# VH-VL binders against b7kms5, part 46

Target 1, 80 residues: b7kms5
Amino acid sequence: DTFETVRNTIRIESEVDESLRQLCHEERITKETWLEAAYLYLCEKPEELAQVIQLAQERLSQRKAIADYKRAKTMQERFL

## First folded at step 21 (VH-VL)

Design v_4
Fold by OpenDDE, fold request of step 23:
Structure v_4 (fold): chain C 80 residues (1-80), chain A 121 residues (1-121), chain B 107 residues (1-107)
Amino acid sequence: as target 1 above (80 residues)
Amino acid sequence: QVQLQESGPGLVKPSETLSLTCTVSGDSVSSSYWTWIRQPPGKGLEWIGYIYHSGSSYYNPSLKSRATISVDTSKNQFSLKLSSVTAADTAVYYCARIDFYGTELVPFDYWGQGTLVTVSS
Amino acid sequence: AIQMTQSPSSLSASVGDRVTITCRASQGIRNDLGWYQQKPGKAPKLLIYAASSLQKGVPSRFAGRGSGTDFTLTISSLQPEDFATYYCLQYWKYPWTFGQGTKVEIK
């Protein structure tokens, strides 16, 4: 079988990225194929998928909170 | 690509309230600060104020008593209201984005095309 | 409010010329200075932020320099599309304020 790939830029938290890279190296796979496989696996596991989505939402919320904090500080400095 | 578009009446009577809306596409209003800038015909630029989705805002003291900027995350819009307008408020009004590169401020990297508001009886 | 004074208010130049515009702040603004280009009937366009950082997509012939109170925008080799009005902006202290503008005209 042949398939077309799409270029993506993915930013991963440094500690997670390091662990994932190490795993991929040990298992002789790539982050791309890992993500594809993990997603397809979860598509067949609705409960596990829901759990992963929840975790992803929490992580996103945390990222946004950190970003908001940093931006607020930047803007606040203009009052000092 | 991020796009901004101003909308609202191009004519306002003296003493009335100028109301404009900026519709944002290609980015969420929840991710950046947003600002209004105006330019009277043939003159320079004047910064009006900014708004963040959290409600944090600040206005140019020259307009603070009359200007209100608000954000509507559900519509991905933010708005400007300027009360008690006079002929001096005739200008092209621009909405723009205030972005950040890490902790570095990048003001006004995207602009709307601007909308002329004329104050006339 | 911090006053931003641009010089000159206008200048005439030819294609290929080196053009320098100056912006002076009434007080220190560190490097919180932006440069914008505006053509007639169009919205301003960000050229430089943080005094010397080139905005993405902006030609390398544009360069910003300076810190504190004195800043410059340089166009190393003026192109036909560069004839416009240029504004500096300080965003170190509120309210943020623009310079009065510099019109670059065809000689």
Scores: ipSAE 0.625, ipTM 0.908, lowest interface PAE 0.6, mean pLDDT 95
Fold by OpenDDE, fold request of step 23:
Structure v_4 (fold): chain C 80 residues (1-80), chain A 121 residues (1-121), chain B 107 residues (1-107)
Amino acid sequence: as target 1 above (80 residues)
Amino acid sequence: QVQLQESGPGLVKPSETLSLTCTVSGDSVSSSYWTWIRQPPGKGLEWIGYIYHSGSSYYNPSLKSRATISVDTSKNQFSLKLSSVTAADTAVYYCARIDFYGTELVPFDYWGQGTLVTVSS
Amino acid sequence: AIQMTQSPSSLSASVGDRVTITCRASQGIRNDLGWYQQKPGKAPKLLIYAASSLQKGVPSRFAGRGSGTDFTLTISSLQPEDFATYYCLQYWKYPWTFGQGTKVEIK
């Protein structure tokens, strides 16, 4: 079986990306196939999926907060 | 993709308040800064001001504090009010997005199509 | 406010021509300079940001250069769709200000 793939740009937090990269290297897989496999696994694990979603929401919230701060700082610099 | 659309009356009487709304789709107003720019017929562009979803805003001093920009996150909109209008305020009004690549500003990467507002009695 | 002066205000060119537009800031603005293209009856379109960064989807024939006070927009080979008015924008200090525009017309 062959699967059609789509190209995406994914930004991952540096420390997480490094750890994931190392894992993928050790296990001779790719981040892409890891994500696919992880998602498919979680689709069959409602409780675990819910936990991951919660974690993802928290991380998103943190990213937004950091982004807001950085943007505000950038805009404020234009007053100096 | 991100789309912006201006809406509001195309005719305003002198001394009244110009009121426009920009409806944003394809992006949350909470994710960027938003701005208004205007262009009198046959003339150049004038930056009006910006707004952030938090309410942080700044206006071009040329508008002498007549401008008010607000955000409605529930409607994914932001608005412009310009009080005490005169013929000099006749212009095409554009809403636009101010984006960021990291800490690098990318002003006005998306624009509305613009809406003409004529000030006339 | 920082004044942005474009040169020339208008120019005539032919398809295939190399076109250069200049924008000068009244004071240093680092690389916080954007270039926009506007066609009649349309909203401006971002071409270049950060003085030299090409916006996604913009043809490579457009190039921005400069830092500090002097900036240039170059169209290496003018295409029919490039006849328009071009504006520079400084966004280094408030209020953000545009150049007066450069109209690129058909010769």
Scores: ipSAE 0.631, ipTM 0.911, lowest interface PAE 0.6, mean pLDDT 95
Fold by ESMFold2, look of step 21:
Structure v_4 (fold): chain C 80 residues (1-80), chain A 121 residues (1-121), chain B 107 residues (1-107)
Amino acid sequence: as target 1 above (80 residues)
Amino acid sequence: QVQLQESGPGLVKPSETLSLTCTVSGDSVSSSYWTWIRQPPGKGLEWIGYIYHSGSSYYNPSLKSRATISVDTSKNQFSLKLSSVTAADTAVYYCARIDFYGTELVPFDYWGQGTLVTVSS
Amino acid sequence: AIQMTQSPSSLSASVGDRVTITCRASQGIRNDLGWYQQKPGKAPKLLIYAASSLQKGVPSRFAGRGSGTDFTLTISSLQPEDFATYYCLQYWKYPWTFGQGTKVEIK
C-alpha cells in the first residue's frame, strides 16, 4: 500500500497551539500525527466523539462571536 | 456569488416617502453590514448610511433624519425609506455591502445595479 | 465631514498611457481610502481598499499609494476598458465621503 498525505493549513488559537506544540515536543511526535491519532481514537468511542464535536461547535460559535465583536468595534471607532 | 438587486417605484411625488428594497442572494442579510448610496444624475456619490442585523446603524446627517434602513431576515432583504422627498432627492439609488476580509474593513465591495428614482409632480 | 478633493476633474489619454489620479483629504484618514471605477449606466466597482490593497479580480495595472491625506491611483498602461470615472472614498470617520470624481476619456 502507498502512503498518501494531503497538505492543509489550519488556524489554531495561539494559547492552544502553544500548549499542543509543547505536548508534541515532550512526546516526540508531530502535530499532524497527534491529530490523526486523536481522530482515529475517537472514531471507536461514540460518546467521547460526541463530546469533542460539541466542544468544536462551541469553539466555532465563540470564534464567530469574537470576530463579530472586533468588527463592531471597528465600525464604532469611526464615530466622531 | 453575491448579488444585490434594488426594486421599488421609479417615480415618487414630492413630500411623499421613497421606499426601496434590496434583495440579497449568495449571502445572508444577517451576516454582513448593508448600505444605501445615491447618485444624482451627472453628479457624484453620496453615502446614505448602514444597518447591521442586530441594530447597529448610522445615517448621514445630510439627510436630516429622513432616512431609515431596515432588514427583513425572512426574505433576505434590506430596505430604505426616505421621507418628505423633494426634487433634490432624484437620483440613482444603489444598495451595497460593507464587508470584512478578516479584520480588514472593505467598504462597498458588492453593489446592486442601481435604480433611478425621480421625484416629480 | 471630511472633504475629499480629487484632481484632475477630467483627463484625456491614449491606450498605453500611464495615468495618475490624486485624492486629498481635508484631515488625516490613515489608510482608510478606497478607489472605485464607474462606467456609464453601471454601478461603481471597487478597485483598491486600504489605500493600496488590490481587490480580487482587479488587474495589476491598477495601483494605489498614500497615507494620511495624500493618495494616488495609478494605471500603469491604460487599456480601452479603463475609460471611466474614478472616485476615491474615505471611510475613516462618519459620514464616509467620496471625492467628486475624475473622468478618464479617450484622446
Scores: ipSAE 0.579, ipTM 0.889, lowest interface PAE 0.9, mean pLDDT 92
Fold by OpenDDE, fold request of step 23:
Structure v_4 (fold): chain C 80 residues (1-80), chain A 121 residues (1-121), chain B 107 residues (1-107)
Amino acid sequence: as target 1 above (80 residues)
Amino acid sequence: QVQLQESGPGLVKPSETLSLTCTVSGDSVSSSYWTWIRQPPGKGLEWIGYIYHSGSSYYNPSLKSRATISVDTSKNQFSLKLSSVTAADTAVYYCARIDFYGTELVPFDYWGQGTLVTVSS
Amino acid sequence: AIQMTQSPSSLSASVGDRVTITCRASQGIRNDLGWYQQKPGKAPKLLIYAASSLQKGVPSRFAGRGSGTDFTLTISSLQPEDFATYYCLQYWKYPWTFGQGTKVEIK
């Protein structure tokens, strides 16, 4: 088997990134291979996959809310 | 890629209301601020105002009493209404995006092609 | 409202020339200054934001400098496609205001 990789830019929340980095370091793996392995594992676990998807959706909503707040604040500062 | 397109009547009678719509593609109107800018023929640029998907808006004081900007997230559009128009409102009207890089404002990184609105009897 | 005054209103230059356009604000606007290029019959195009940040896809011959009240747009080596009208924009305080424009014409 041969593997081709696709380069992607992934932005991870700082606390999660730090924790994940530490884990990867300890286990001598990479964030990329961790992500691949985790996804493949979850593909065989439909209930767990659904839970992860829900969690991911919640996190996305939180990111959007924070972004909206920051943008609004930036725009409001132009009145001061 | 983000694209904006203005649409609406190119001719409006004096005292009537100018109405334009900007259709956005390649981006959700729920993710940015959106703005209208106009330019009278052969003249400079005038900022009209902005709208956020939440409904938050601000208008140039020069047009505040007459301008209304609204957003329709279901259609991925935002609109401009300018009431009581006169010949002075004849201009090319542009819709544009106000983006952000982190907390840094990036005003007007994408524009529509503009649409000429002529106020005439 | 903050007044933005561009200088000069127009200039003539040749391909390869170094061109400098100035924008002065009636009060301090920090670095909340944008530069736009407009060609006839076309919408303005963002060149510089935050006074000195080059917009993606814009050639490196364009450079913005300044802070406070005095700002400059420099084209290090004018290209044929650079003949256009340039506008500065302050977005420090509402209402956001443009300069009156600088037309760069071919000599």
Scores: ipSAE 0.625, ipTM 0.906, lowest interface PAE 0.6, mean pLDDT 95
Fold by ESMFold2, fold request of step 23:
Structure v_4 (fold): chain C 80 residues (1-80), chain A 121 residues (1-121), chain B 107 residues (1-107)
Amino acid sequence: as target 1 above (80 residues)
Amino acid sequence: QVQLQESGPGLVKPSETLSLTCTVSGDSVSSSYWTWIRQPPGKGLEWIGYIYHSGSSYYNPSLKSRATISVDTSKNQFSLKLSSVTAADTAVYYCARIDFYGTELVPFDYWGQGTLVTVSS
Amino acid sequence: AIQMTQSPSSLSASVGDRVTITCRASQGIRNDLGWYQQKPGKAPKLLIYAASSLQKGVPSRFAGRGSGTDFTLTISSLQPEDFATYYCLQYWKYPWTFGQGTKVEIK
């Protein structure tokens, strides 16, 4: 095939993934096409894109905080 | 590519303070745990301790509370001070990173090239 | 402190040989065991973490096994660049401690 694609792996929170998987199944699309469509749609809508970016930043911060907490616990458990 | 570089004086007189700096490139000093390890000539490795930018730290009791590790975020560096040195503190000193792949602890995944510090009159 | 004992302290081998180094902890350390390679005049290099996980860029001829107190590092086909001193590290409980080293030299 001449269509050029890039293979990626992503990790999604399990409850969000389950909901997205159900949506894609019901609408008879794939996660890949959904992601591409969502991005292309938002590119033409600056205010909506800004809201999505804000939510993405909040979720990124939350995921980092959880990871940092687990890492700190790992280092702390090694005393004694 | 993460790179670590030790710097500091190679000769220290007994009872004085050994002071070394590690310059970090390819990573932020505020994003990982940072550590010092030493190796007396021809001998094995001894872990000194670590620092995290929040102030969380550990020091090997074998250093008898003489060691302090500090972070300088503005220079992207961390440092070691070892007080009241004796000939027993003569060693190659390495700085290194303690990292996490996800939440998996990975000790000393990158090292500096090492610097010899000799304690002598 | 947890003591780590390596054996043998030294060995001679030829290119292509299978080499096994053992590391024994004075108490259980789960799988919190790393292996490092050090060549003369150079810093140690991480080979294996979590007893059996291969670090990025390390050849697959290196394999770690073990849990608890008994661990091994195996080099399945020794290469010229593998002649070095090897150290194990326990990182379960502070202070983290290295084994005394195993020198692998050319026969």
Scores: ipSAE 0.576, ipTM 0.887, lowest interface PAE 0.8, mean pLDDT 92
Fold by ESMFold2, fold request of step 23:
Structure v_4 (fold): chain C 80 residues (1-80), chain A 121 residues (1-121), chain B 107 residues (1-107)
Amino acid sequence: as target 1 above (80 residues)
Amino acid sequence: QVQLQESGPGLVKPSETLSLTCTVSGDSVSSSYWTWIRQPPGKGLEWIGYIYHSGSSYYNPSLKSRATISVDTSKNQFSLKLSSVTAADTAVYYCARIDFYGTELVPFDYWGQGTLVTVSS
Amino acid sequence: AIQMTQSPSSLSASVGDRVTITCRASQGIRNDLGWYQQKPGKAPKLLIYAASSLQKGVPSRFAGRGSGTDFTLTISSLQPEDFATYYCLQYWKYPWTFGQGTKVEIK
């Protein structure tokens, strides 16, 4: 019986990560098992999965805007 | 993989406008900063300036306002125009990318192969 | 504009030698210093950014050091493919400026 895993690095907003870490500690699970369980659960719930995807798209757009702002600041600071 | 390719006339007459295009593949011109650098034969490198698709730009004062860089998102290209050229503008012209690894600025991480432009009658 | 002065202008060394190239800025540039390698007839290639960060795919024998005004590029064991001209670039303040180059010749 083979359990194959893939190692990935993800970045989560700090307050969300703290809340997730606290939940996992209280429930005696890991972030990895929580992510797997959440995805498997939502796969059987198309309407709820669509809502999660919409929220994820909104957060992705917000993250891109923040990164673009920081990059623009970096380029602007180099004027005399 | 990102690839950049310069194109344009190799010979330009004095007082005319040098015009070059850089074709980008493996990346979108709307996702990065784009730049031109030149190198006179046997000499060092001179940064010309940059463009971002929003219109943000910078031009080296050494070009005395003769340079214009523009973006064509529909063709995934950016270009250089240098007006009123003289023999002093004879150089190999490179297009290049200004990138960010996360928010870390990484200058000129990919270059085109370069194209020689000679200013002569 | 910030002037970048490289030293030496040229050097000759044997395979296996340790070589060091220096770059001095006319004013502080923090760690906004890049190193580029250019072989004859080719475009420059990025080696080092942020003074000491190795670009992906660049051999570990290349190392950058320095901050402020004084910077070095060291090749710890010179290889035949390292014949090239090396340029530093400051990218702290516009206009970004290159050093005049250091030509490395392999004996």
Scores: ipSAE 0.581, ipTM 0.889, lowest interface PAE 0.8, mean pLDDT 92

